# Designs tried in a protein design chat: VHH binders against Isopentenyl phosphate kinase (IPK). Part 34

Target 1, 332 residues: Isopentenyl phosphate kinase (IPK), of Arabidopsis thaliana (Mouse-ear cress) (q8h1f7)
Amino acid sequence: MELNISESRSRSIRCIVKLGGAAITCKNELEKIHDENLEVVACQLRQAMLEGSAPSKVIGMDWSKRPGSSEISCDVDDIGDQKSSEFSKFVVVHGAGSFGHFQASRSGVHKGGLEKPIVKAGFVATRISVTNLNLEIVRALAREGIPTIGMSPFSCGWSTSKRDVASADLATVAKTIDSGFVPVLHGDAVLDNILGCTILSGDVIIRHLADHLKPEYVVFLTDVLGVYDRPPSPSEPDAVLLKEIAVGEDGSWKVVNPLLEHTDKKVDYSVAAHDTTGGMETKISEAAMIAKLGVDVYIVKAATTHSQRALNGDLRDSVPEDWLGTIIRFSK
Short names: E, the ipSAE of ESMFold2; O, the ipSAE of OpenDDE; V2, 0.75 times the mean of E and O plus 0.25 times the DockQ between their complexes.

## First folded at step 19 (VHH; framework vhh_h_nbbcii10_fgla)

Design g6 (from f5 with Q32D D33Y N34T; at its last look DockQ between E and O 0.66; V2 from the best seeds 0.69)
Fold by OpenDDE, look of step 19:
Structure g6 (fold): chain B 332 residues (1-332), chain A 122 residues (1-122)
Amino acid sequence: as target 1 above (332 residues)
Amino acid sequence: QVQLVESGGGLVQPGGSLRLSCAASGREFDYDYTYALAWFRQAPGQGLEAVATISGSGGSTYYADSVKGRFTISRDNSKNTLYLQMNSLRAEDTAVYYCAADFYDSWTYDYWGQGTLVTVSS
């Protein structure tokens, strides 16, 4: 009986979402989730993904007990004859944040050397931590009625060679999406052909996914409004949010909004675009690589009205005047 | 608690050289496992300026135009130390220099040093 896998309408991936560790975990606190942000992000994702009218009742899909909780948050009995909500194709990738990051750093797993007991143990410990975070994120989204599937790159067979991606099979990810699920991937400890082991960052994962899946847009959720011309702090009240960065064919970028008038420097030195990005050049460069694919990248503070706009794809056609975030876009 | 501590600042004559160091304390912090590292400086009466950045992987470096060709950012993973080699120093390089690290992928820097003063004067 040839299971007529119904030609699932090969809908293009709408959005890849990066959940930055800083957005969903508490800094400087071992394995602490920022619950409020995660909940809001889950709601926003549901809203962004949902096609059509919102159902009267959200069908929660977490029917398991959470550690420390005596009650199941979602009731199976609540699932009535409700029409299944259709979701657009999203992929979620999250950073480790306060999960896994400490274990990895302490053990040196990112440097390799599985022959060392501390590295081997650190490898295991790192994965335990990050997969715990992954599960909590999957649960949070599931409670909002999003059909999420946790997908560990390690378990999917992803590996590196001298920290570069050597194997990254997307077949399972694709199948998951085609089946109507939302993959939730994460930075992970992986095997390295040369080093023995290393850390595969969420950014590398996103870049790989973007290259192969070619989403309509990519959203980076973070704990700041976007990219500033200098690090924002109470001591830097004059920090300027870079609302739009244009990426050229050669991979170079320039700030196009706002036009930074270098008032103080007498000398018309064409301030290289690199001087006005507040030290974020390396990260912008990574985002620019995605932009070169023709994929808009939105960097925005999580759990804000602006993040909702970004996730909805509202920025694709027009940028609102009150937009607070950073758009990195290919410009011919 | 992770702490970054700058050292190596001081008085130097124009044209001179200085090497700044930023040592990280804490067992949970490794420069080789950061998203980005940077040197910033703040001159008297001026705002904070990015001087040099290096990616977490160490594969990419960026420099402000004002220091390009004169300054070099590097790291020694074995010593868990970030460096800024400053050559051909100018009076305009006088500033408090800060090291910073992005450890949580926040599109900003999470950890900062206390700063070290560099004075370039004849």
Scores: ipSAE 0.795, ipTM 0.914, lowest interface PAE 0.6, mean pLDDT 91
Fold by ESMFold2, look of step 19:
Structure g6 (fold): chain B 332 residues (1-332), chain A 122 residues (1-122)
Amino acid sequence: as target 1 above (332 residues)
Amino acid sequence: QVQLVESGGGLVQPGGSLRLSCAASGREFDYDYTYALAWFRQAPGQGLEAVATISGSGGSTYYADSVKGRFTISRDNSKNTLYLQMNSLRAEDTAVYYCAADFYDSWTYDYWGQGTLVTVSS
């Protein structure tokens, strides 16, 4: 079987999905999964990947017994009930959320210094924490019948130099996709050519994947509807969800579909574009680098009807007035 | 537990300077899962305004037009501290200034300090 990345593989990926830490973990509790959100997100991913060909019965793929449990999660005999299905090509990347942060922060793993005992121990502890999260996400997706494979960047041989990607060979990821599986990557502790070690974030992973695999669209799942013109609060009922941001060939961007109340006192839209993104301008600029490749980027609240539409790719042609989220999209 | 604490506010004459500091505990600003850091301000009777932001990598910054050229956001990783250098202060800069962070990739700010008051008055 061919192991080389080909032009066809780089053009055939449908979607890269970021399961943001805010979407799948509890911000209030260290190392706590948001089980309700994760369950819904897994179901929504299954539906998006099957493109309406879903069977009426979900048949899980986790035939394992969780250590300490008396029950196997799924029954292998249920496979006989399932008709064959074909999953569109998704890659999942998740953030660490509340996992790994305590271990890395206390030890300084992100700063390097592997020769120090505390850093080496912290590297081990950090990887245990984020790998545990990865396993639980893979279980949730597998229980929804998604053929998921956890793929830690460290184990795939990915490394950095001064925190920038130095080696991130996609051969294993590409082969996993070509074999009909859905890779699930995550933010991880990795080796660094200069520092010894550091943390490789999920956003760096997504940019690398988008550059080389050219997905049709990218979805960021979070716990807010999208980007607002200012932080929403009960004392500021006028906060406006920014629905569409257009990206030019030079990488510049502007808000082109703000959810604004129409009044006679309209501000000049071209002048206001730079001041009206609620402090998210640096993150928008980073997402715009993906968008200028012709890849739509959607920011949307997880576990809602809005995230289902984004995951399905329904927004590529037009944005219905009843959809709530933010689109960052190349124009011309 | 992540906590942000601002300091450095006070009374200053128009045209003067102040440096605000935001010390973090429970999380380090140079940790690669940090997505955005910002200073916001709120003048009496007004809503929150984003004043300056810096990316998690530290490589890009943004400033509100009202402060561009006068304010500088920066951080010192050795002290786990975010700064706002405020020069050429004007009466309109009078506000409570808040440090904020997006640590969980929420695409909004999920951690906030308690604020520090800056008063620009003759």
Scores: ipSAE 0.595, ipTM 0.828, lowest interface PAE 1.6, mean pLDDT 82
ESMFold2 (binder alone), look of step 19: mean pLDDT 80; pTM 0.818

## First folded at step 20 (VHH; framework vhh_h_nbbcii10_fgla)

Design j1 (from g4 with N34T; at its last fold request DockQ between E and O 0.71; V2 from the best seeds 0.72)
Fold by OpenDDE, fold request of step 22:
Structure j1 (fold): chain B 332 residues (1-332), chain A 122 residues (1-122)
Amino acid sequence: as target 1 above (332 residues)
Amino acid sequence: QVQLVESGGGLVQPGGSLRLSCAASGFEFDYQDTYALAWFRQAPGQGLEAVATISGSGGSTYYADSVKGRFTISRDNSKNTLYLQMNSLRAEDTAVYYCAADFYDSWTYDYWGQGTLVTVSS
């Protein structure tokens, strides 16, 4: 009786989600969470992650008191014999937003120098701020029934050397995912082998994760529809949303939707593409590195129907005509 | 509160040079490598144009074709100041120049200066 060890098809990571600081925190307000967006994002993530039919009841997993509230929002007694919902493999990474920046900037943590009392104090203060944000995000997602685990890069032993990633072991992240949880990582203050300490950005984390975990797609949630040919504002009503950017084998990229009418100037097509990105060339290049791996990158406004579509992976096979976002994709 | 303040604008003759400065307060440019910093300009009756961009790390720069080889974007972290060195100035470079920063992973620029006027005229 050959025990057909059903090769538990180690399901590949479906999606890595970046929660931009602009999407989940209030700009220009120290340590303020954008609660409305976070709640919607939590619901959308739940919907995207759930495999199969939605359970009749959401099992909230935050059974702790909230600051200022005497009541627990989740009814633990109602969990009963409910069938465990299966979640697809997601990883969440969030930026610091209005958390941590003030503490780090004021103390100079990003520049290193832990021998200085102000830097050491700032390091501690920065981590308090960013880990508080992380906890609130974990709780918000947990309330929506997502089995989230907060994972601080510092606590995972991640470190840098001259601000470059030196050590970023993914073993704990992988174990967490394999156990059916959703890791929630964040930008963090970390130890630096040369500088003493520095800031590790969420984008660097995502790149590292994408390179090693090779998700099906990556979603960047932000507070604008996507990348524009110029910064969108009320004073720039003619700003054009770049709906699709193609990445070549050499890492070069070009806007393919919309078709930008190149005025007759013999401008090298590659250079012309850069002039129409509203100054976002450096960020697009970073995203292009992910796309070069064969991983679609979606940049989309959080808490919209379009973000739901992106998170669901609906864009992989076809791009809807009414799509409002930016797709960065490898073009063979 | 984050503030960007441009300076260095003025009247110059064609072929002349000018150096613009953008002093930042409230945030440090080198806080994260993934920050985006840029100079924009707006000529009279024209839309906003990205002139030059630099990454938070300072390792990557980009220039518009119209200014390539003539303009240089740089940063002094010790002074928390962004610069735009403009050489071989032309009449078509006449514009209000703005510095801008993306600190919130917005895929756009969140913070702007008030701008400084550059006039290139014989």
Scores: ipSAE 0.805, ipTM 0.919, lowest interface PAE 0.6, mean pLDDT 91
Fold by ESMFold2, look of step 21:
Structure j1 (fold): chain B 332 residues (1-332), chain A 122 residues (1-122)
Amino acid sequence: as target 1 above (332 residues)
Amino acid sequence: QVQLVESGGGLVQPGGSLRLSCAASGFEFDYQDTYALAWFRQAPGQGLEAVATISGSGGSTYYADSVKGRFTISRDNSKNTLYLQMNSLRAEDTAVYYCAADFYDSWTYDYWGQGTLVTVSS
């Protein structure tokens, strides 16, 4: 078994997908999973990963019991009978929503100071909260027959220095993928060489993985259709979805769709407003760093027909007229 | 529960200055480097306009063309407060100003303040 990062198409990682906290947890309720969304997302991930013919029935891989439960969700005898399914190589990273946030913020884990008892206790409590979420995400994916393995960054050798990634055990991630598993990483509390400890976000993990694993595309699942020219609040019914953002070699970017709305018309202030991105410029710039490597980035609402198309990678050659989402893509 | 509260609005003459503050509770602006934090404004009869944006790390800032060179976004992590320094104010800057934050990685803003009114008039 060789410990290496894939260098060929036969070894390439197809997709890194972010399960955004807003997509899989409940807003305004601490540490609450959005069970309906998670179930649909898990089903869509299986469909996107599956190669070859679909089996007639999905047989789950979670035949464990929860502590205190009399239920097992999967019959292991059924697994032994099913034909082996082939899965393309995905990596999953999920956000935490409110999981861990109360414990870390109240104790100051993100600021460091691990020698203080309250910070150390907060570190412990934060990790309990986010690993509980990770376990439930892993269960949901496993129930859909995905060979999923939770890989908490702290436990898997990720650390930071002044909040930047200083160490990450990418060899173990690669070995997990090469063994036929789907890793599930997440935002976590980690040790920091300067601060003592901090919070490592899922988005930083994704950028690090994309830079080293070179996936064919990256998908951000969220609770809005994509990036808008202004917040898509109920008070803003005229918000316009920005469907395509082109990225240059230097990492600069520009909205290129919508652009066709102004044929044969005088330019006015509304035309200039199509260059605005609703206050999402910092996040777009971070995604552009991935896109300039030739890796498409799709931003799409979870648990929709639009997210299924993005997860499938159907957007790489052409964008269907009826697809709603945001693509951030390299353009020379 | 997350709350954002703006202050510092008021009546000011053209050419004057104001500093807006946004105090957060239940949310730490520096919790993650990848958070997006912003000031928006809404003039009467107009939609929301992003005025200035700053990353959770504080390393990246963006400004609307209409305010570039006149407004500065900043924050003080020890006070958990976001600021907007507004100089060389013009009548067109009259609006309700809102503080907003991305908490859930939604590719939009999850939490909003109630707003503070800025009126630029002789």
Scores: ipSAE 0.765, ipTM 0.904, lowest interface PAE 1.2, mean pLDDT 85
ESMFold2, look of step 20: ipSAE 0.652; ipTM 0.853
ESMFold2 (binder alone), look of step 20: mean pLDDT 81; pTM 0.827
OpenDDE, look of step 20: ipSAE 0.780; ipTM 0.908
ESMFold2 (binder alone), look of step 21: mean pLDDT 82; pTM 0.837
OpenDDE, look of step 21: ipSAE 0.776; ipTM 0.903
ESMFold2, fold request of step 22: ipSAE 0.615, 0.655, 0.654; ipTM 0.831, 0.858, 0.857
ESMFold2 (binder alone), fold request of step 22: mean pLDDT 82, 82, 81; pTM 0.829, 0.828, 0.826
OpenDDE, fold request of step 22: ipSAE 0.728, 0.798; ipTM 0.890, 0.917

Design j2 (from g4 with D33E; at its last look DockQ between E and O 0.61; V2 from the best seeds 0.67)
Fold by OpenDDE, look of step 20:
Order: C-alpha cells, then sequence, then structure tokens
Structure j2 (fold): chain B 332 residues (1-332), chain A 122 residues (1-122)
C-alpha cells in the first residue's frame, strides 16, 4: 500500500524571522533576556501573523508557572468557543545571545571532542542554556496568543559534518506549520559526524530553511537600524544607513540606496572599492545567498515601527520613503 | 566579558612591514560562523575605515582597496589571536588601528580594542 503522501499543497511560508541575540538578550549580561524588547516583538509578530485583523481576544497559551512568579497569568476559563484565529505561516529562529556562549566557549564544545569530560559536560550545559532561552521565547509568544512550538534542532534530528548541515528533519517543521503552529527554532549544540559535536548557528538554520521552504520574505531583527557604511557611534555621526542592497545573478551585490558616489563599482569580492558597508561584507554575502533565491531579506531594529512594517510584509511592493532598515533584494 | 587587546604598533619607514596582533578573550574565534572579525583604522582628522575583515569560519576575507595586496588578515584559533600583516607600508597608512568583533547576531561591530598606533614616516 503505497502511502500516497498526498502532496498536501503546503501553502508557502510567508516569513522566516530571525530573532537576533542582540535584540532579545542583554549584551554583556550572562543569560539575561531583554524583556521589554521581547514583549514588543511578540506583539508585533502577533499583529503581523494576523494580517491586521481586529485583535480578537488574545488567548494566552502559557498556563505554566514561570520562575519567580507565584501565579499563572492566563485565565483558561475564558477560552470559549472562539473561532480559531488563522495565523499566517511563520517560522521563528532565534540566536543564543548571552545564553550558551559562556558554556560553549569555556568547554570548547564548538571544536568537538565529546570523549573529553569537559566537552561532554559543556555540551549538556550549552543545551540547557539555549533551551531555557527557547522556552522563555516560546512562552512570551504564547502569552500573546501565538501558537508557538519550541523545536530544538538537536531533538529534531539536526546534525553536521565538519560544521556543515548533514541532516535536518524539515518534515517535522512542515508538519508543525501545517497543523497551525509556529515553529520556534534556535542555535544549538549538535552532533557532528567528524568532530563529534559542534555549534549550529541560527543563521545556518535560516539559510537551510529558506532554501527548502522558500518563504516570501525573511526578517532579521537586530539592535541597530540596519547595515551602515561605517560602524555607527557617537564618534561617527555621519554614518549612513544602507537602505537597499541589490543582489545579482552571480551573487554580487551593490548598494542602490542611497546612491553612494563611489558605489558605481560592482563590489566584486575581488575589486571591492572603498568599504561602503562598514566591514559587514561577509554577513551581507550570507544574506545575499538568501536573496538569490528570490526571497527579500529585511534587516531592521527590533521593537520599532519599522520592524512592524517589515514583519507585515509592507516592503514587498514598495519601500516607504521613511523606511529605516536595510533591504537585500534580488535584482534581475 | 569580551575583551580585545591590540599590540604591535609603532614607527616604521615607508616600504617597511609591521604585524599587528589582537588578543581576544571572553570568546572563542571558531565558536560560531555568523560573526566577523575586523581591523579598522582611523587616521588623524579622518573617519573610521574598515581595513580588513574575516568571517567567523575564516573562509572569507575582505580588504579595502587601499590595502589590497599589501595587507593580510589572519587568525590563530589556538591562540585566540587576530593578526594584520602589513607590508609595503605607506605614509597614508599612518593611523590608529583597532580590532573589532561582532557578536549576538549583530549587524555592526560592538566589541572594540583600545587601538594601536602605526606611524609610517621617513
Amino acid sequence: as target 1 above (332 residues)
Amino acid sequence: QVQLVESGGGLVQPGGSLRLSCAASGFEFDYQENYALAWFRQAPGQGLEAVATISGSGGSTYYADSVKGRFTISRDNSKNTLYLQMNSLRAEDTAVYYCAADFYDSWTYDYWGQGTLVTVSS
């Protein structure tokens, strides 16, 4: 009996969201979540997923006691025969931020060597840290009524070979989405076929997901407005935000907005004129790989009106004049 | 806490060579692939300029046009140290050189060293 896996017309994923560690965790503080930003991001995601439909009564889905809290904040009895709100198909991937880094670095888990007790212990400790963060993010989104499911890559069959993805169970992710849930993945410690173990970054996960799921757009939430021509600081008040980068078929890219006098030169990796990207060429190149798939990439500061616009997909058809972020887009 | 400490700066004649070092602490160079390390420089009265960058994986490098073919960025993971080999130095290379790193999915460099002065003069 050939199980006709009915080609369930898997509706195209609308958006893959990267929650940068810098956006949702406090820098320089071990395992500290930026609660205010996370709450705003959760609200914005809810709004984006519901496509502006009048806020139906938010059904909170966190019915567990939080550490440090004495009470459950959600009233389960209020969950009546309400029509299930249809959420757009989103996937969330978050960075580790201040979670997991200390444990991984100290133990050397990223280098492999599970035969060493310190590496094995570090592997366990790293996962505890990143999965704790994941749980808190899932809870934050669930409190906003988003049906989120934490999906740890290690537990979902992700593995690497020399740090390259060797195996990933995307079927589980797809099934989760088809069931009306929002998967929340994260950077993780995983098994490596050659090294024994390593760290799987959120960016690698996003690239893999984007390649297979082909979302309409990808949003990178960060703690800065976008990519600048130079590192922005009080000492660099003239730093210019790069609002739009065009990617060619060959993978080359150029800044198209603003028009920088020196930008006429095709930043050929080899002939890149004066660094107009503030040293972010390597990261831009990675994002450009996603853009080459025909997927718009938006880099934007979290918890802003601009992040809301990006998450809503408002940038797909036109770029507003007052846009503050970076768009990386394929240009034919 | 993440710390970057530059060393190796000094006075050198035009055409000379110098090797800068940046000792990093608080993180490991090959921890993640989604970060970058970079050398910046600031000449007197000028703005900050990116000189060279290397990806977290070490597989990709970038050089400013002004230093291409003369400077080489490299790292030693075992020593957790970033290097800038500078050859054929010119007067216009005179600047304070800074080591920088981006972490936590940042799209800018948020960790900086104190800088080391390089003076190219006859």
Scores: ipSAE 0.762, ipTM 0.898, lowest interface PAE 0.7, mean pLDDT 90
Fold by ESMFold2, look of step 20:
Structure j2 (fold): chain B 332 residues (1-332), chain A 122 residues (1-122)
Amino acid sequence: as target 1 above (332 residues)
Amino acid sequence: QVQLVESGGGLVQPGGSLRLSCAASGFEFDYQENYALAWFRQAPGQGLEAVATISGSGGSTYYADSVKGRFTISRDNSKNTLYLQMNSLRAEDTAVYYCAADFYDSWTYDYWGQGTLVTVSS
């Protein structure tokens, strides 16, 4: 891709945060939001954007009714005379979880073939599903007084070619940020130059944003504490959380905290620390490419005291011994 | 709704070959790229071991040292099926093999098959 957005080079972005599908949706229920987690996440984001100096009274910005509801979360009269707080520059990207999946699987929209009526209908249905989720996330953040703007990639003119990003102009995103708003992007159905259409995933969006906006750090909110040396399950009750992964100049990486211990086999110190990442090597390698640029990557359980630490950026200077999450960062 | 079903296990002589299959339903492999698929195994008296991993894009793979050069992970998106080609089998490869996936961006494997037994012996 040769897309160049000159405006993005002059901007200082503090954090790009991914609201992982596992963190904000119920992974075993079709199109179900995890309302409790989302509410806490919204509050934590406000605190992080104000760098921990949030006022004791929250003045919400969602003063509209939902269709079919008589309830309003904030009265417009409450907003009229109050001044908004100034926010650190964040960009939010959320995963779709189960939203859009049913529609995409029935239509094959992710495989292309937009000329087929079923695929075109599926494109519409998929976008309705993921846009509904985006709106609900925007409402949750707005209730916390965060000046959020939902920004669907398709509506922003983003497109792909053979599933690779072809056009992802950040001019609208940049102007939204410069105007004092917080963009909220999401995985979406998009047009594709070769396939006709496909799905643009939240991870591709995050990589694109990180590459162009160069945030101080990136936070992945998920439903586990972080990356383990093996999947934490009843059959593996001794799974060990990997707290720090160091990335070298050549893009290689190794686990540096803790030093992995595996009593069931002869574990060589340096090799075991690297090769026992519970099958997550491919995803760690992707995050390492962000970390190689000097951008810390934090993987942490949403709605915990540890996610607040990550969102605040507290981990850049030192890592407390009681930290429960995974940090992937450049090491000199 | 998401299901993973392994097949292709059985008895095989040392030095032989076997191909394991994992049929997925409730999730399309080429729907998104933000996941990982893996084969794990559990030998008698041992813990769970990650054997091979393939990225959601299909372009990156990783292998345990114990199987590197002998096993190959792959997939066929048209059949929604993950494979493990196992060559030059040894007695120590005897285990129950599990297909696993990180479908929902959890940074852990949260979907598992029931397992298929592979026995390598004379």
Scores: ipSAE 0.625, ipTM 0.848, lowest interface PAE 1.7, mean pLDDT 82
ESMFold2 (binder alone), look of step 20: mean pLDDT 80; pTM 0.820

Design j3 (from g4 with Q32H; at its last look DockQ between E and O 0.59; V2 from the best seeds 0.69)
Fold by OpenDDE, look of step 20:
Parts: structure tokens; sequence; C-alpha cells
Structure j3 (fold): chain B 332 residues (1-332), chain A 122 residues (1-122)
């Protein structure tokens, strides 16, 4: 009996969202979540996933006691015969931020060497930290009625070879999505075939997911408006936001908005014009790889009206004049 | 706490060479490839300019056109130190040079050193 695996028309993934560590955690504070930003981001994600059809009532899905709280905030009895809201297919990947970084760096987990007691201990400690963050993010989204499932890459079969992805079980991610859930992945400590262990970054995960799932667009949420021509600061009031970057077939990219007088120089991969990207060439190049797949990449400040627009996919057809963010897009 | 401390600045004649160092503490250089380390400079009366960038893994380097072929960014992971080798120095290279680090999925540089002055003069 040939199990006709019915080609379940796996509806295309609408969006992969990167929750940057800087957006959802407090910088310079060990294992501190930026609660206000996370709450706003959760609301924005809900709105984006429901395509503006706000259900009459938000069904909270966190029925567990939170550390430091004496009460469960959700009333389970209110969950009546409500029609299940159809959520768009989203995948969430978050950075570790202030979670796991300290443990991994101090122990040298990123360098490998599990034979060393300190590395082994650090591996365990790192995972405890990042999975704690993951749980809190899953809870925050669940409280907003988003059916989120935490998916730790280590537990989902992700491994590396010299820090490159060697194995990933995307079937589990796909099944989760097909079941109407929103996977929440994260940067993680993983086994490495050569090094023994290493750190798998959220960006690497997103690239892998984008390549296989081919979302309509990818959103990077960060703590700045986007990519600037120079690091923005009070001392640099003339820093210019790069609103649009075009990516060519050869992987080269150029700033197309605004038109910078010096932008006539075809920045060949080899000659990234430091002059116009504020030293962000390496990150832009990574995002450009996603764009080359035909997937728009939006870099935007979290918890803003602009992040909501990006998450909604409002930028796909036209870029508003008042847009504050960076679009990285394939240009034919 | 993350700290970056630059050293190696000073007075040098045109055509001379200088090596800057940035000692980092509170984080490891070779943590993620999506991290970046960079040298910036600010000349008197001018804005901040990116001089050279190296990825977290060290696999990718970028240089401003103005310094390409003359400057080299490198790092020693064992010492957690970033370097800028500057050769064939010119008067226009006179500036305060800053070491900066990008991590936590930021799209800007989060941590900065105090800077070191490089003066190129005959």
Amino acid sequence: as target 1 above (332 residues)
Amino acid sequence: QVQLVESGGGLVQPGGSLRLSCAASGFEFDYHDNYALAWFRQAPGQGLEAVATISGSGGSTYYADSVKGRFTISRDNSKNTLYLQMNSLRAEDTAVYYCAADFYDSWTYDYWGQGTLVTVSS
C-alpha cells in the first residue's frame, strides 16, 4: 500500500521573522528581557499573522505559572466554541542576546572541545540560558493568542561541521507549520562534527530556512531604524538611513535609495564600499544572499509603526515615502 | 562588561608605518560569523569613517577605498586583540582611530573604544 503522501499543497511560508537579541533583550544586562518591546512585538506579530482580521477575543495560550508570578493570567474557561482563527504561516527565529552569550564565551563553547570539563559545563549552561529565553518568548506570543511552539535547534537535529550546517530536520518545522502552529527557533549550542561543539547563530538558521522554505519576505527586527551609511549617534547627526539596497544576480549590491553621490561605484563583492554602509558590509552580504533567492529582506526597528508595516508585508508592492527601515531586494 | 581599549597611536612621518591594537574584554572575537569588528577613524572636523571590517569568524575583510592596499585588519584570538597594520601612511590618515564591535544581532556597532590618535606629519 503505497502511502500516497498526498502532496499537501504546503502553502508557501509568508514570513520568517528574526527577533534580534538587541531588540528583545537589554544590552549589558545579563539575561534580561526587554519586556516592553517583546510585548509590542507580540501584538504586532498577532496583527500581521491575522491579516487585520482581529478576532473579537484574544485566546491566551499560556496557562502556566510564570516565575515570580502567583497567578495564571489566562482564563481557560473563556475558551468557548470560538472559530479557530487562521494564522498566516510565520516562522520566528530569535537571537540569544544577553542569554547564553556570557556562558558560551566564558567557557569557549563556540571554539569546541567537549573533552574539556569547562566546555562541557558551558555547553549545558549556554543551552539552559537560551532555552529559558525561548520559553519566555513563546509565552509572550502565546499570551497574545499566537499558537507558538518552541523548537530548539539542538533538539531538532541541527548540527554543524566547522560551524557550517551539516544537518537540520526541517521536516519537523514543516509539520509544525502544517499543523497550524508558529515555530519559534533560536540561536543554540550544537554539536559540531569536527570541533565537537559550537554556537549556531540565528542568522545561519534563517538563511537555511529561507533557502528551503522560500518565504515571501524576511523581517529582521533590531534596535535601530535600519542600516546607516555610518553608525548613528548623537555625535553623528548626519548619518543617513539606507532605505533600499538592490542585489544583483552576481550577488553584488548597491544602495539605490537614497542616491548617494558616490554610489556610482558598482560595489563588487570584493570591494564593498565601506564609504556608504557604515562598516556593515558583512551583514549586508548575508542578507543579500537571502535577497538573491527572490526573497525581500526588511531590516527595521522593533516595536515601531514601521516594524508593523514590514511584518504585514506592506512593502512588497510599494515602498511608502515615509518608510524608515532598510529594504534589501533582488533587482533584475 | 564589554571593553575595548585601543593603543599604538602616535606621530609618524609620511610613508611610515604604524600598528594599532585593540584589546577586547568581556566577549570573544571568534564567537559568531555574523558579528563584526571594525576600525573607524575621525579626522578633525570630519565625520566618522569606517576604515576596515572583519567578520566574527575572520573569514571576510573589507576596506575603505582610501586605505585599500595600505591597511590590514587582523586579529589574534588567543589574545582577544584586534590589529590595524597601517603602511604607507599619508597626511590624510591623520585621525583618531576607534575600535568597534557589533554583536547581539545589531545592525550597528554597539561597543566602542576610547580611541587612539594617529598623526601623520613631516
Scores: ipSAE 0.805, ipTM 0.916, lowest interface PAE 0.6, mean pLDDT 90
Fold by ESMFold2, look of step 20:
Structure j3 (fold): chain B 332 residues (1-332), chain A 122 residues (1-122)
Amino acid sequence: as target 1 above (332 residues)
Amino acid sequence: QVQLVESGGGLVQPGGSLRLSCAASGFEFDYHDNYALAWFRQAPGQGLEAVATISGSGGSTYYADSVKGRFTISRDNSKNTLYLQMNSLRAEDTAVYYCAADFYDSWTYDYWGQGTLVTVSS
């Protein structure tokens, strides 16, 4: 039976969450997962999906034996015929971080040219690397009892044309959601109608999903508290976290919390020292395209009390004074 | 390892022009469209300022108000090089200029060059 996403009773979803590469992998260490962050993030996702309803026991869903191990992470005998918890509808997207980058940049996969042996080999190597990461993320979520399914864009038939999304049918994603699973998509190497191949980033995937699935909110988990007015560092204690950015119908945007002053500046202290977004204007503009649809966007540091509140959806009506993160939202 | 190397700094009189270059290795500026690439500057005793940003595709640019109309950010993907054309220079533009890139889907800049000094003085 063919399912139509617009006719499904479960077509609306609650949240699309981006597990940023900076949050779940180690910078400058190729193909290294940040295991501690990933474990906390998986636990936080379970709590958010259950909306605070804690079952008496978490029963994991990873019964596979890892190559080279005599142990599995979960005991299938614990499940039986007991009733399962209901999960809020989430879609997970993760970035590749340190996975796949070395292979892709050395081969030029992002520039196309599949007829070249190095590019074809790089395409294969890139996909091996990013699907390894996807599997490990799926395992971490499954160990928390989340009914998660890894879904690579390439394998779902997604493609681009001159790096723009050309085909990204959501039929498989919709069927997965309708079956009670949580899809986990990721940045991937894909075929391109003009270039032959390229890299499809997690951010482009999220924009596509938000446009078509219209979640209540989108969460970007990253390694900083949010967007600052300038890059924070130990020598920059005056960097200011931007808590709210308002977006209009035309996609224009403005920092509204805090308001950054431009008056009474010294002659030798330029207004550029109060650049409100720390060089993040291009990324903010992309997130604003999501926000103008009425979809809140939260940018928050992974594995913190702040990310838990964002994942729970607690920020819709007001921003608590003690919450640290950035909200990009429609202001009409 | 990713490297960013700036060049083209030097001494220039007020009203003059200068062109900065940032050569990248281990990282391709056109790897995907969602990179943020930028020039920052730091004057003596001041914090870092973002002076210009450009998207990974090269289609979107943003400038600090203090440099708008005078500075132009651009890139040449075939040379993997980011540029900053600086015209109508002022004493207030004196700073060390850094190029920077967002790479790991973070909401901050992950990679930085060592900087190139620009001195605007008569």
Scores: ipSAE 0.652, ipTM 0.856, lowest interface PAE 1.4, mean pLDDT 83
ESMFold2 (binder alone), look of step 20: mean pLDDT 80; pTM 0.814

